# Ledger of designs, part 19: VHH binders against q924l1r178to360

Target 1, 183 residues: q924l1r178to360
Amino acid sequence: DFLDVYHGLRRRSHSEVITHLRRASTFVSHEKLRRQLTDLCTKVQSGTHPAAQDVLALRDCFSTYPLGFSQLQASQMRALSQAMLLTPYLPPPLLRQRLKSHTTVIHQLDRALAKLGIGQLTAQEVKSACYLRGLNSTHIADDRCRAWLGEWLHISCSLKEPELSLLLHNVVLLSTNYLETRR
Short names: E, the ipSAE of ESMFold2; O, the ipSAE of OpenDDE; V2, 0.75 times the mean of E and O plus 0.25 times the DockQ between their complexes.

## First folded at step 12 (VHH; framework vhh_nb_b201)

Design e3 (at its last look DockQ between E and O 0.38; V2 from the best seeds 0.00; counts 0 for: pae E 10.0 > 2, grease 26.5 > 24.2, SAP .768 > .668)
Fold by OpenDDE, look of step 12:
Structure e3 (fold): chain B 183 residues (1-183), chain A 122 residues (1-122)
Amino acid sequence: as target 1 above (183 residues)
Amino acid sequence: QVQLQESGGGLVQAGGSLRLSCAASGFTFSDYAMGWYRQAPGKEREFVAMITSGGSTYYADSVKGRFTISRDNAKNTVYLQMNSLKPEDTAVYYCAKESVFTGDYLTYFDYWGQGTQVTVSS
């Protein structure tokens, strides 16, 4: 119940995050990346769960303007903060700092988890790990949570420090439509 | 039940000082970051200052150097010392409590007091 309330807070920002991504795509100079980003946004907005490979294909897009960590707009950072259950009411420099710190910690934990192996986690630990990363795992079966976490870790462990903005956005990209169908 | 009660607001002339207090109850005060926000008429609520459970402080640029946030864990109270007040500081000031998700690094303020009015005249 408590976790559902918090997830409700997160979900309120999901559409806004995607909208900002779509807007940002217009400023992406590389045509292929621009198209790929637009397509990903369309998929997510249509209720489709994106493939890990489609997310990773955009890693370069999230390394520089306009979606690099240091170039994110304040409005996007506020929405992302809410998606990660961080306060959105901070000044932009502090928003950026907190988002970067949080994302970095998750990234480090992901590397540790990948080394440990998801199979070493209890069902509760898996649910907690998924929830921390944006999934409403409270009512999701263990095997589905493990599968989702596997996808997250695959993406996360493939990313380098300059690409962590993608991981930040992934809390929305990978959680919005998982096991959900839009009508 | 979490409860936050602000006090110390009022009318003050520009250049004056006020000290706001927020009495907290219903949770282990020392384990949570506390914050101050403010909202002027027709404007969105904005961050003013926060203090972590460890004592680290953060300030909005607009108040940095003029405002000081502090806490007394023994009294379950967070304070906001406001010096060199300006008419632009006029707002309802809200005390906020951090929300903590189990085992994470989240900082989300989800509990708020009723607020205290601060009015700075020219």
Scores: ipSAE 0.021, ipTM 0.343, lowest interface PAE 6.0, mean pLDDT 89
Fold by ESMFold2, look of step 12:
Structure e3 (fold): chain B 183 residues (1-183), chain A 122 residues (1-122)
Amino acid sequence: as target 1 above (183 residues)
Amino acid sequence: QVQLQESGGGLVQAGGSLRLSCAASGFTFSDYAMGWYRQAPGKEREFVAMITSGGSTYYADSVKGRFTISRDNAKNTVYLQMNSLKPEDTAVYYCAKESVFTGDYLTYFDYWGQGTQVTVSS
């Protein structure tokens, strides 16, 4: 029930993050990318779990304006902080630094975990790994958590450092509609 | 378990000074950023100042050059030196601990003290 309060806070932030992504899409100059981002936002808001390829298709939007780390606005960074269960009550430069550091650490852990193999983790280790990456995993079955984590690692290990703003947003994109988290 | 106790507030004339203290317990103080926030009647809490574990400081524009945040890790205490006080600085001042994402021990909202009243008269 204590964790359930945190799950509620995280879920509220999901809507805010998707709203910011949809608003940012109007500033994407490349028409195909703009449509792909808008379509993804609509699908997520409508309850669809995105495929990894749909997320990865957007990587260029997250390398530069408007959604690169240096380009994120304060309200967007506050919503992302809440999704990661970090305080949003910091000045924008500090929010940015903390989000970037956290995402970089997760990316490094992901590369190590991909080498180790998810099968080497206990059920509790898998749940903790999912929770760190944004999934409300407390009440999700082990095999579903392992499937989700595999999908996460596929996306994460396909990204380069300049693209890590997409990994940060994947905390929301991959978690919002995963079936075991909807109630 | 986390406890934050503010002190040092009071009534002061415009142009005067106060030093706020916040005694902290229940966590490894040196690992976390600490901050000060304030809330005037009828307004939302607003950021005032913060100091990182490494000692870097950040301030709201309204207090830059007048307020100084500092920490003493040996005493688990964070301070706010407030100089050149203005009536608009009148508020309850809250000490806050930065939340950290840690698996099963995560807390979402910053821990807040009970606050200390600062009143600045003309």
Scores: ipSAE 0.006, ipTM 0.315, lowest interface PAE 10.0, mean pLDDT 84
ESMFold2 (binder alone), look of step 12: mean pLDDT 84; pTM 0.858

Design e4 (at its last look DockQ between E and O 0.03; V2 from the best seeds 0.00; counts 0 for: pae E 8.7 > 2, placed apart)
Fold by OpenDDE, look of step 12:
Structure e4 (fold): chain B 183 residues (1-183), chain A 124 residues (1-124)
Amino acid sequence: as target 1 above (183 residues)
Amino acid sequence: QVQLQESGGGLVQAGGSLRLSCAASGFTFSDYAMGWYRQAPGKEREFVAFITSGGSTYYADSVKGRFTISRDNAKNTVYLQMNSLKPEDTAVYYCAKEYTFTSEGYTYDYMDVWGQGTQVTVSS
């Protein structure tokens, strides 16, 4: 039950993260990417679970200003920190460092997990893996957790180092509207 | 059988230039993305640049505008042209090969094969 409490803390930041994304979209120079980002934000805010392809379509958007890892605004990093259950009360350089380190570790774990295969994990391991990545998996059925984890791994293992800001944001994008997380 | 061999490193003064090469063998070079990473003493290995099989490039912010990654598929070689070098660029530079595999119906890729590295030292 403590996991539900912690997820409550994460979930409070989801709306803020999306709001910051929408705001940031106005600074995206590439028109198509700007539109796609805005559309993704609209979908998420409307309660739609985004498709992996829609998330991955924005990989270039998250590799440069304003959403590249090195260019994230402090307010967004604080919100993302909260979504990751990391302290948001740090100077921006430290927030960035912690988020990057955390995201990098997740990315590395994702590679290993993808190679291993989700099918090799126990139900509890799957649940824990999902929770680590932002999903309130505590009360979600095993098959649903495995499906979600599969989507996450597809996104994660498709990303390169410069694009890891997208993976960071994915803890919100992929968990906000997953059906079982609305409980 | 897959092998990467870096070369071109050395000592250079600040503001100078170096061109690193990575000779690849043991795989169809043109089908894989290639990358450069570096590791300074006491620091973690960090991303520098990569180039896809199709020729798209990405750079770390710290090297943008100064470094250029390129590839010659005919020679199975990836290059890193480093201009306007700074002391902060001092590190062992590693070449990396993309790894691609399929699992759960999806294709995944990441860097997993590394060369021995070549030392780059930039003096003040």
Scores: ipSAE 0.015, ipTM 0.297, lowest interface PAE 8.2, mean pLDDT 90
Fold by ESMFold2, look of step 12:
Structure e4 (fold): chain B 183 residues (1-183), chain A 124 residues (1-124)
Amino acid sequence: as target 1 above (183 residues)
Amino acid sequence: QVQLQESGGGLVQAGGSLRLSCAASGFTFSDYAMGWYRQAPGKEREFVAFITSGGSTYYADSVKGRFTISRDNAKNTVYLQMNSLKPEDTAVYYCAKEYTFTSEGYTYDYMDVWGQGTQVTVSS
């Protein structure tokens, strides 16, 4: 019952985040980067699960204006908070502080997990790790969760501190269509 | 509901030792990984050590060989044994549980589960 409401709120946040990204793309001055961001948004909106390479190509776009961590607008931060299962009902400065803190912690944990190895986690630990990172993993098979977490760690461990806004958005980019690619 | 209480911090001379403890409640402790993080004033919070539910451990390079994380599932407690302490280890140390969502409970919020922290000060 309450689980369904929670999952519904997360799903709606995905659409909002992608809409914000598409809108923000019009303010990206670098022509190639703007096209890559627009193309990624189109792919995700059309139901395509993005490759890690396509996400990582955008790293510079998320280091400064308009998608750098410090430049995110209130509506963007509210949608991202919902995707991370954090309350969106806070003043914008607090939303930014919480999002930055949580993303930084996840990034540090990701480096530790990558070195430890996903194989060292139990099935429950894997599902919890996926859930923390944006995937509604409760009804996803263990091997699919491990594959997804591997994709996540590949992206996360390629990013540096100034690029963490991309990791924050990856909560949505990597999760939105994963269920639709399961067979 | 989930609670973490750190203890064992204090003032110690360089080369000394401290043992930090973190008592946990409000969840099935043995099912979850636990970690220690630290933050010096004006610095970013940084990873120190991690232990899985199965007992596998991982350490930041800066503390490897000097610090040992362990857990006692019977006491719902995670420990950080800190040996050969250096002035650069001075920080507030935080215990952390991995974030979780289970089918047994729901919220609109994903709670940030850190303790209040315990101060470790290492003097020259």
Scores: ipSAE 0.012, ipTM 0.329, lowest interface PAE 8.7, mean pLDDT 82
ESMFold2 (binder alone), look of step 12: mean pLDDT 82; pTM 0.817

Design e5 (at its last look DockQ between E and O 0.08; V2 from the best seeds 0.00; counts 0 for: pae E 9.2 > 2, placed apart)
Fold by OpenDDE, look of step 12:
Structure e5 (fold): chain B 183 residues (1-183), chain A 124 residues (1-124)
Amino acid sequence: as target 1 above (183 residues)
Amino acid sequence: QVQLQESGGGLVQAGGSLRLSCAASGFTFSDYAMGWYRQAPGKEREFVAFITSGGSTYYADSVKGRFTISRDNAKNTVYLQMNSLKPEDTAVYYCAKEYTWTSEGYTLDYMDVWGQGTQVTVSS
C-alpha cells in the first residue's frame, strides 16, 4: 500500500544517516562516547537492532557538538528529514526548525502516551504511532508493534530537551533493523 | 492519479518578471502544501518557496523579497510570481506536492510528486 511506498522513500536515507553519524563520531571529544557511538553505528550497519540502553548511553553525545540539535550539519538534517518524511529541500535554518519542532511534538506525544499507557491504544493507533516514529509497522504484528513502541517510549521519556537530537536520530536507529533480519 | 503541470516559463531580460502556474489534479488540493523548486544545469535541485495548506509561506533567502508563492484552492493551482529576475534565476522550475500525513494533530510533509518542470531563462 501507499505506506509501504513512503517507507521505501524514507528507508533510502537510513544508510546515509548512519554514515553521517560515523563521520561525526570522529569529532566527539569524549573517548568513551566516541567508542560507544562507533560501536552503535557498527551494530546498526551489521543488521543488529540496538538495545535501548545502548542508545540512551549516548544522550550526552547528542546534547553538544557535533550532534547537538544546533550543531547538526545540513547534509545530516536533509537525510533525517527524509527519514521522517519531511521535505529535505529547505535551507538549513528551516530544516533545523522543522526537525526540532517535529521532534519536540513527538516527544510531547510520547510523554502523553506513556502516561496513558500503550494498552489503551487500538491496534491501528499503535501502528500509526509506530509509523510516525519511523517504523514500517504496516505489516508487523500488533504485539511486535507494541513492544517496539514501548522501547521508543522508554528512550523518549528518558530524554531531556537538550538531548532531543538523539530522539531525532532514533527514528533511524530503532527502525532500521527491527524484524528485518528475521525475514 | 496525481498530476502536476507547470506553465508560464520562458525567456525574460534581467529585471523582468514572470508568473509561473502549476495546475494540480488527482487529489484534494486544499489539504496539501505545495512548493516550487528549481534546478540549474550541473547543480542540485534547490528550494525556492512553498506554501502550506494553511497558507503559510516560506522562501529561500536568494529569492526572498522578489518571489511570491500563492495558491488558489478553487482552481487547484499554485503560483510563483517572480519579480526582479536575475541571470542566476535561470533554471528549470518544478512544482511539487507534499505528502501529508496527520497523526494526533501533527502533519508530515514530504515532497513526493513533481511536475515535468518549466524552463526559465533570464538574460543579462
Scores: ipSAE 0.026, ipTM 0.404, lowest interface PAE 4.1, mean pLDDT 89
Fold by ESMFold2, look of step 12:
Structure e5 (fold): chain B 183 residues (1-183), chain A 124 residues (1-124)
Amino acid sequence: as target 1 above (183 residues)
Amino acid sequence: QVQLQESGGGLVQAGGSLRLSCAASGFTFSDYAMGWYRQAPGKEREFVAFITSGGSTYYADSVKGRFTISRDNAKNTVYLQMNSLKPEDTAVYYCAKEYTWTSEGYTLDYMDVWGQGTQVTVSS
């Protein structure tokens, strides 16, 4: 239906984002960090849902070169915009500004939600919160959505402002295979 | 189309009080969480307060004990009662709705949802 079309658009952008991350690994000079990034990309491309510790291990790549907000390339920003269900049809400086603003607001909301407690949210609020953060939540059971949101909040609340490019990419990393691991 | 209109801002002396209102339209207000944010010149937009559809509230540490968020679902309105105001509370205050999908395609940008804002100025 209408939502299924948007779920398909989001899913197509996931593959493109992971491809860009794998290419970016060639610019990571620290060997351990480069290996961790390529391993994570391989896991996600092969259908594996990543552990929070695997995502958080990469924070330094996303604080500075090559994957900090200021370092993202135009094609990657377009793919990330599509994953966020934001228009990719803007000049690169505007894409960057919108992605950074969007991610910053989500991070602030995440801190508030973590302190409030996911249990205080209705089923509608949980599904909307998941959808905002990249999960195609409309056909996922409430308890699975709450579990996913808990994992998201754990990652988000572990990040500092300079590391928020990782939170932006987590829209893809944490969402791509969640449903497939349920099979 | 989601529309949010903030009002109730103004000039207030330190220690004073002010009540902000946000009128909402274009969605089923009672189904969604709402928030207040603020932006001072040269700073990033900062979280202030959040209220769930069920009425549970959360506040930024800098405003706890001084600010109270509330909602009136019959009037499609969210409020921010601001007491014991300090000069550092000076900012444009924005009301915000949780993101949702829309029939127009991609979800709305946060900037479009936040409207014009209302200026709060706290003098010494």
Scores: ipSAE 0.007, ipTM 0.296, lowest interface PAE 9.2, mean pLDDT 82
ESMFold2 (binder alone), look of step 12: mean pLDDT 84; pTM 0.851

Design e6 (at its last look DockQ between E and O 0.02; V2 from the best seeds 0.00; counts 0 for: pae O 8.9 > 2, placed apart)
Fold by ESMFold2, look of step 12:
Parts: structure tokens; C-alpha cells; sequence
Structure e6 (fold): chain B 183 residues (1-183), chain A 124 residues (1-124)
């Protein structure tokens, strides 16, 4: 299946993104934030689905060196692109521009979706919205997809523009260990 | 379905020129960025050039000043004019439909799509 190939590519990229986050955490100057980021990476790598509050606690880490958009390393941007099912083959300046533009558009869509209400979406629209945001939603039940999208919107609508690198990484953080139906 | 068909490849001597074409169908061509990539034997596919829906162009450093990407939205066709060819340009060249960061919204059914490729061989 076409989607099954993309699910495999996405999962490999998830592991790589978390590995880069853990490495980047050693350069976070604020000790409490460094520990919180390291702990979150450990939890995700161990199979734990994070709470929205655990993700949001890290927002300041993602607005400045080393995890702000301007500071992301090329290998991190390639892994993030793959997690979003975007080609990783662009030169680093184009990868950065595309990731920032795509994340900004998703953030704008999230504000609109939160105002509309998830309940106004059909089951297929919910599944597509989850898929765009990084969840391998093909074989996940509708009620679980709606719950996930609610968690996503809670995080997204809490973030301001300088913090959008966290929303980009949330593609991985919120999706890696969420429920997945075997095929 | 989305279809991309490359043409214009062939054998040329170093210093020569070729023009590649890619005919596209199955999508609203003017809404998307289009790209050219290449793959030499034993190497990973690499970026060559991209043109956005708004007409902005981007090039790999190795081809800048020698290659020109262009598009004709009336013909649903993207082109790669390749001048001053070098043996190092030898590869299969692929046309690609790409996410357009100058576009208005993400295509939530989005996936990168590739053509079938055309061989370019540059003799020394």
C-alpha cells in the first residue's frame, strides 16, 4: 500500500528527530529546560505518549539557540521534512524556508479549525487533518483521531510565532507513540 | 492520476547543451512548484533546480550559471536548459511536482511526485 510505504519513512524519521533533539538538549543553557527536554526525549524514545503540558513546558527552548528555526541543523531539517512527507533533498536554506512556511500555514489552519470545532469535520476530514500533521491515521479509529487532533490544537493554539519550531517538532513528539492499528 | 514525462536527454560532448522537457498532467500545474533532480549510478538522487508557482528559481551550486529552469503554464511543461555540460553532469534526470511554499495552503493529500527520468550522458 502506498500509505504503508510512507508510514515506514515517517517512523524512521521520528527516531532521527528525537535523537537530534536529545543531542541539541546539551546546548540548552537553562538547566531546568534542559532536563525537561531530555526527560521528554527519553519518554518518547521509551514508547510514552507525552501530555500536552509536557510539550508546552518546552516552548522557550524552541524560540532561540539551538532549536529555533534559524538554528536547526541540516540533518534535523531533513528528518523533520521526511516526517511531514516532504522531500529532504533541497539545499538547507530552502529546507528551512519550506519548513517555516509549512508550519506557519498549519498554525493558521489550526486557529481556524479551533474556531470551527473538530465536530464539524467528517471522519475523512479528521483523518486527513491528522495525516497532514504527522499522524499515521489510516488505520486509527475516528474517535481516537479526533482526540489526537484535540491534543494537537491545544498545543498549537497556545503557541506564538517565535515558538513555532516547537509546533514543527510536535509533528514527531505527538505522533510517535500514539495509537497505531496494524495492517 | 498525476503523470510526469521527461524528454530531451541524450549523448553530448563536454561543453555542449541539452534542453530537457517535462510534460505534466493530472493536477493544477500552475499551483505547484516544479523541480529537476538527478541521480548518477551508485549515488543518491540530488537536487538540480526548482521553480515555484510564482516563478522564483533555485539552483544547486554545481549547476548555477550553466542551467536554467523555466515553466510554461499554458503547456503544463517545465524545462531545464543545460549549457556548458561536463562529464560530472551525467545522470538520469527526473522531473518532480513539489510542495510550493509560495502557495496559499498545504495540500493535505500532498506527496512529492516524480517522473520516469531521462538519461543525460556527457562524454569527455
Amino acid sequence: as target 1 above (183 residues)
Amino acid sequence: QVQLQESGGGLVQAGGSLRLSCAASGFTFSDYAMGWYRQAPGKEREFVAMITSGGSTYYADSVKGRFTISRDNAKNTVYLQMNSLKPEDTAVYYCAKEYDFEGTSPDYTYMDVWGQGTQVTVSS
Scores: ipSAE 0.106, ipTM 0.550, lowest interface PAE 6.5, mean pLDDT 85
Fold by OpenDDE, look of step 12:
Structure e6 (fold): chain B 183 residues (1-183), chain A 124 residues (1-124)
Amino acid sequence: as target 1 above (183 residues)
Amino acid sequence: QVQLQESGGGLVQAGGSLRLSCAASGFTFSDYAMGWYRQAPGKEREFVAMITSGGSTYYADSVKGRFTISRDNAKNTVYLQMNSLKPEDTAVYYCAKEYDFEGTSPDYTYMDVWGQGTQVTVSS
């Protein structure tokens, strides 16, 4: 299955993305946010699927230095690009531009989808939507895909434009340890 | 004992120019990227410009075409030339040193050392 092959490419970057987040946490000035970010990284690295509330708690952390969209280091952007099946071999300004554009489009689609309702989607459409957002949904049951997508939309639709770096990272945070994806 | 000290801030009219300097000490200056950030009252600190050890420069969109970052390795100093200043540029400007990561990467944007900042005020 081609989709599994492509997801394999994405998965190779997940650990690196989390490692970069952990490193970046050392530069977060707000102590509570720093602890929350570190805790989230630890949970993900330990195989725990994060709760939406824990992800959203970090929205301020991802709107400013060091994890704001404009603050991301090149190595992190390369890893995130790979997680999104985008070429990582671009100069940092172009990496940033592509990631921002891609994330913005997803965010807009999320708002539209939330308005429409997940219940209006076919099983295949749900799987496609999940896959686009980082989940290896190919072999996941429909009800689990719908649940995951609901969780994603909840997070996405809660975010403002300055916080979109969090949505970008959510491609990894919400997909790494989802129970149905472990094989 | 790494230290950064900003200077050159002040009050200037809209459309005017300022040149900020940051004197560095306590590390091999030429090996590290240097950056400028700013923080306005009630706002979060934001990236302004960065210059790598190799001399590559990066700018925030809001200052492109108006600000120029440069460095003098012989003087251990990084500069920020600010032209066509706007009231929106009013902030405390901070100098920053690249994080030490097994040598320096030209693409690394995380900073581990900050100066005390210098106030820039642009009047309308």
Scores: ipSAE 0.012, ipTM 0.266, lowest interface PAE 8.9, mean pLDDT 89
ESMFold2 (binder alone), look of step 12: mean pLDDT 83; pTM 0.847

## First folded at step 14 (VHH; framework vhh_nb_b201)

Design f1 (at its last look DockQ between E and O 0.67; V2 from the best seeds 0.00; counts 0 for: pae O 9.3 > 2, unsure alone 60.4 < 65, SAP .682 > .668)
Fold by ESMFold2, look of step 14:
Structure f1 (fold): chain B 183 residues (1-183), chain A 125 residues (1-125)
Amino acid sequence: as target 1 above (183 residues)
Amino acid sequence: QVQLQESGGGLVQAGGSLRLSCAASGFTFSDYYMGWYRQAPGKEREFVAFITSGGYTYYADSVKGRFTISRDNAKNTVYLQMNSLKPEDTAVYYCAKEYDFETGTSPDWTYMDVWGQGTQVTVSS
């Protein structure tokens, strides 16, 4: 019940993050990239789980302008903090540093986990890994959690340090509609 | 499980001082940032100060130079020394545990940082 309340808060923050991404798309000058970002936002808002290739296509938007860590607006950072179950009630510079630090550590863990192999994790460890990365894994079967984590690692291990704002947003992009896919 | 208990509030004349304490239990205190927040009637809760697990401090502009946050990891306690108090400092003050991924031993299962019940600070003009 307590976790159910937290899952509700996380879901609301997901909608806020997607709204901010749509707003940011108007500042993407490259037409193909702007269309791809807008299409991804529409897909997620309509209840569709995105493919890894759809997410990775956008990494240039998230390396610096307009969605790099330094360019994120305070309202976006508050929504992302809520999606990570972190307090949104800090001044923007501290929100930014906390989100960047958190995402960097997750990226390092992801590289280690990919080398170890998901099969080496217990069911509880898999659920915890998914939960840390934004999936409301409490009520999701183990095999579906492992599949999701594999997709997450594919995306994460394809990204370099300057692109990690995309990994941060992937907390929302990859988790929002996963239950809808019925896997 | 996690518990935070604030104390030290009260009524004070403008220009006076108060020292708030927050006793914490149920978690590895030294691994977490600790913060103070306040909420005046009819206003949103606002940030006052925080202190990292390593002792770095940060303050809201409205309290810089007047308030000092500190921690005693041996006592699991965070403090807020408030000097030169003004009527606009009147509020309920809350301490909070904040997740610090770099030093935390496991992910925090809660969205919200844990809050105490708060302690009332009233500054008369």
Scores: ipSAE 0.013, ipTM 0.408, lowest interface PAE 7.9, mean pLDDT 83
Fold by OpenDDE, look of step 14:
Structure f1 (fold): chain B 183 residues (1-183), chain A 125 residues (1-125)
Amino acid sequence: as target 1 above (183 residues)
Amino acid sequence: QVQLQESGGGLVQAGGSLRLSCAASGFTFSDYYMGWYRQAPGKEREFVAFITSGGYTYYADSVKGRFTISRDNAKNTVYLQMNSLKPEDTAVYYCAKEYDFETGTSPDWTYMDVWGQGTQVTVSS
């Protein structure tokens, strides 16, 4: 399945994205947030699927230095681009622009989906929505996909524009250890 | 099937010029960003130039003022005019397609670049 092949490409960047997050945590000035970010990274690296509340607790970390959208380093943006199946071979300003645009579109779609209700989507639409957001949903049961999408939408719809870097990273955070995605 | 085919590469002396072409097929050309990349031996692939569906261009610092990217949507072709070539420009040049997500709504959400086979550009001293 070509979707599995593409997801393989995405997965190769997951560890790198988390590594960059861990490194960035050292520059977070707020002690509590620094610890929470480090803990989240540890959970994900240990094979744990993070709770939505734990992700949302870090929203302030992703609105300013070092993880704010405008503050992301080129290496992180390249890895995130790969995670989203976008070319990593662009100058940093273009990487940032593409990532920001892509994330913004997803965020807008999320708001629309939340308003519509996941229950109004077909199984295929749910799978497609999940895949767009980083999950290899091709072989995941419909109910599990819907649950995952629900978590994503909960996080996404709770975020504001300055915090969209978190949503960008969420493509990795919520997809790395969800169910059978590691198999 | 999506295909990209580069042409126009060759051997030139420093200070010379080449014009690369990339013929595209298998997709709605006008809906996609197109770009040129290059890879020298032992080095990573690097960005050279990028052109949006709307015709906006972007260049690597190393080629600014020397290279010009353009596109002809009627011919499904993207071009790279390379002037004032330097030995450092020696590389395999690749044409790439990237999905313009501002214009598309593909349900498959595959945005990964499609690459051509590349064309060799060699600039001698």
Scores: ipSAE 0.006, ipTM 0.243, lowest interface PAE 9.3, mean pLDDT 89
ESMFold2 (binder alone), look of step 14: mean pLDDT 80; pTM 0.815

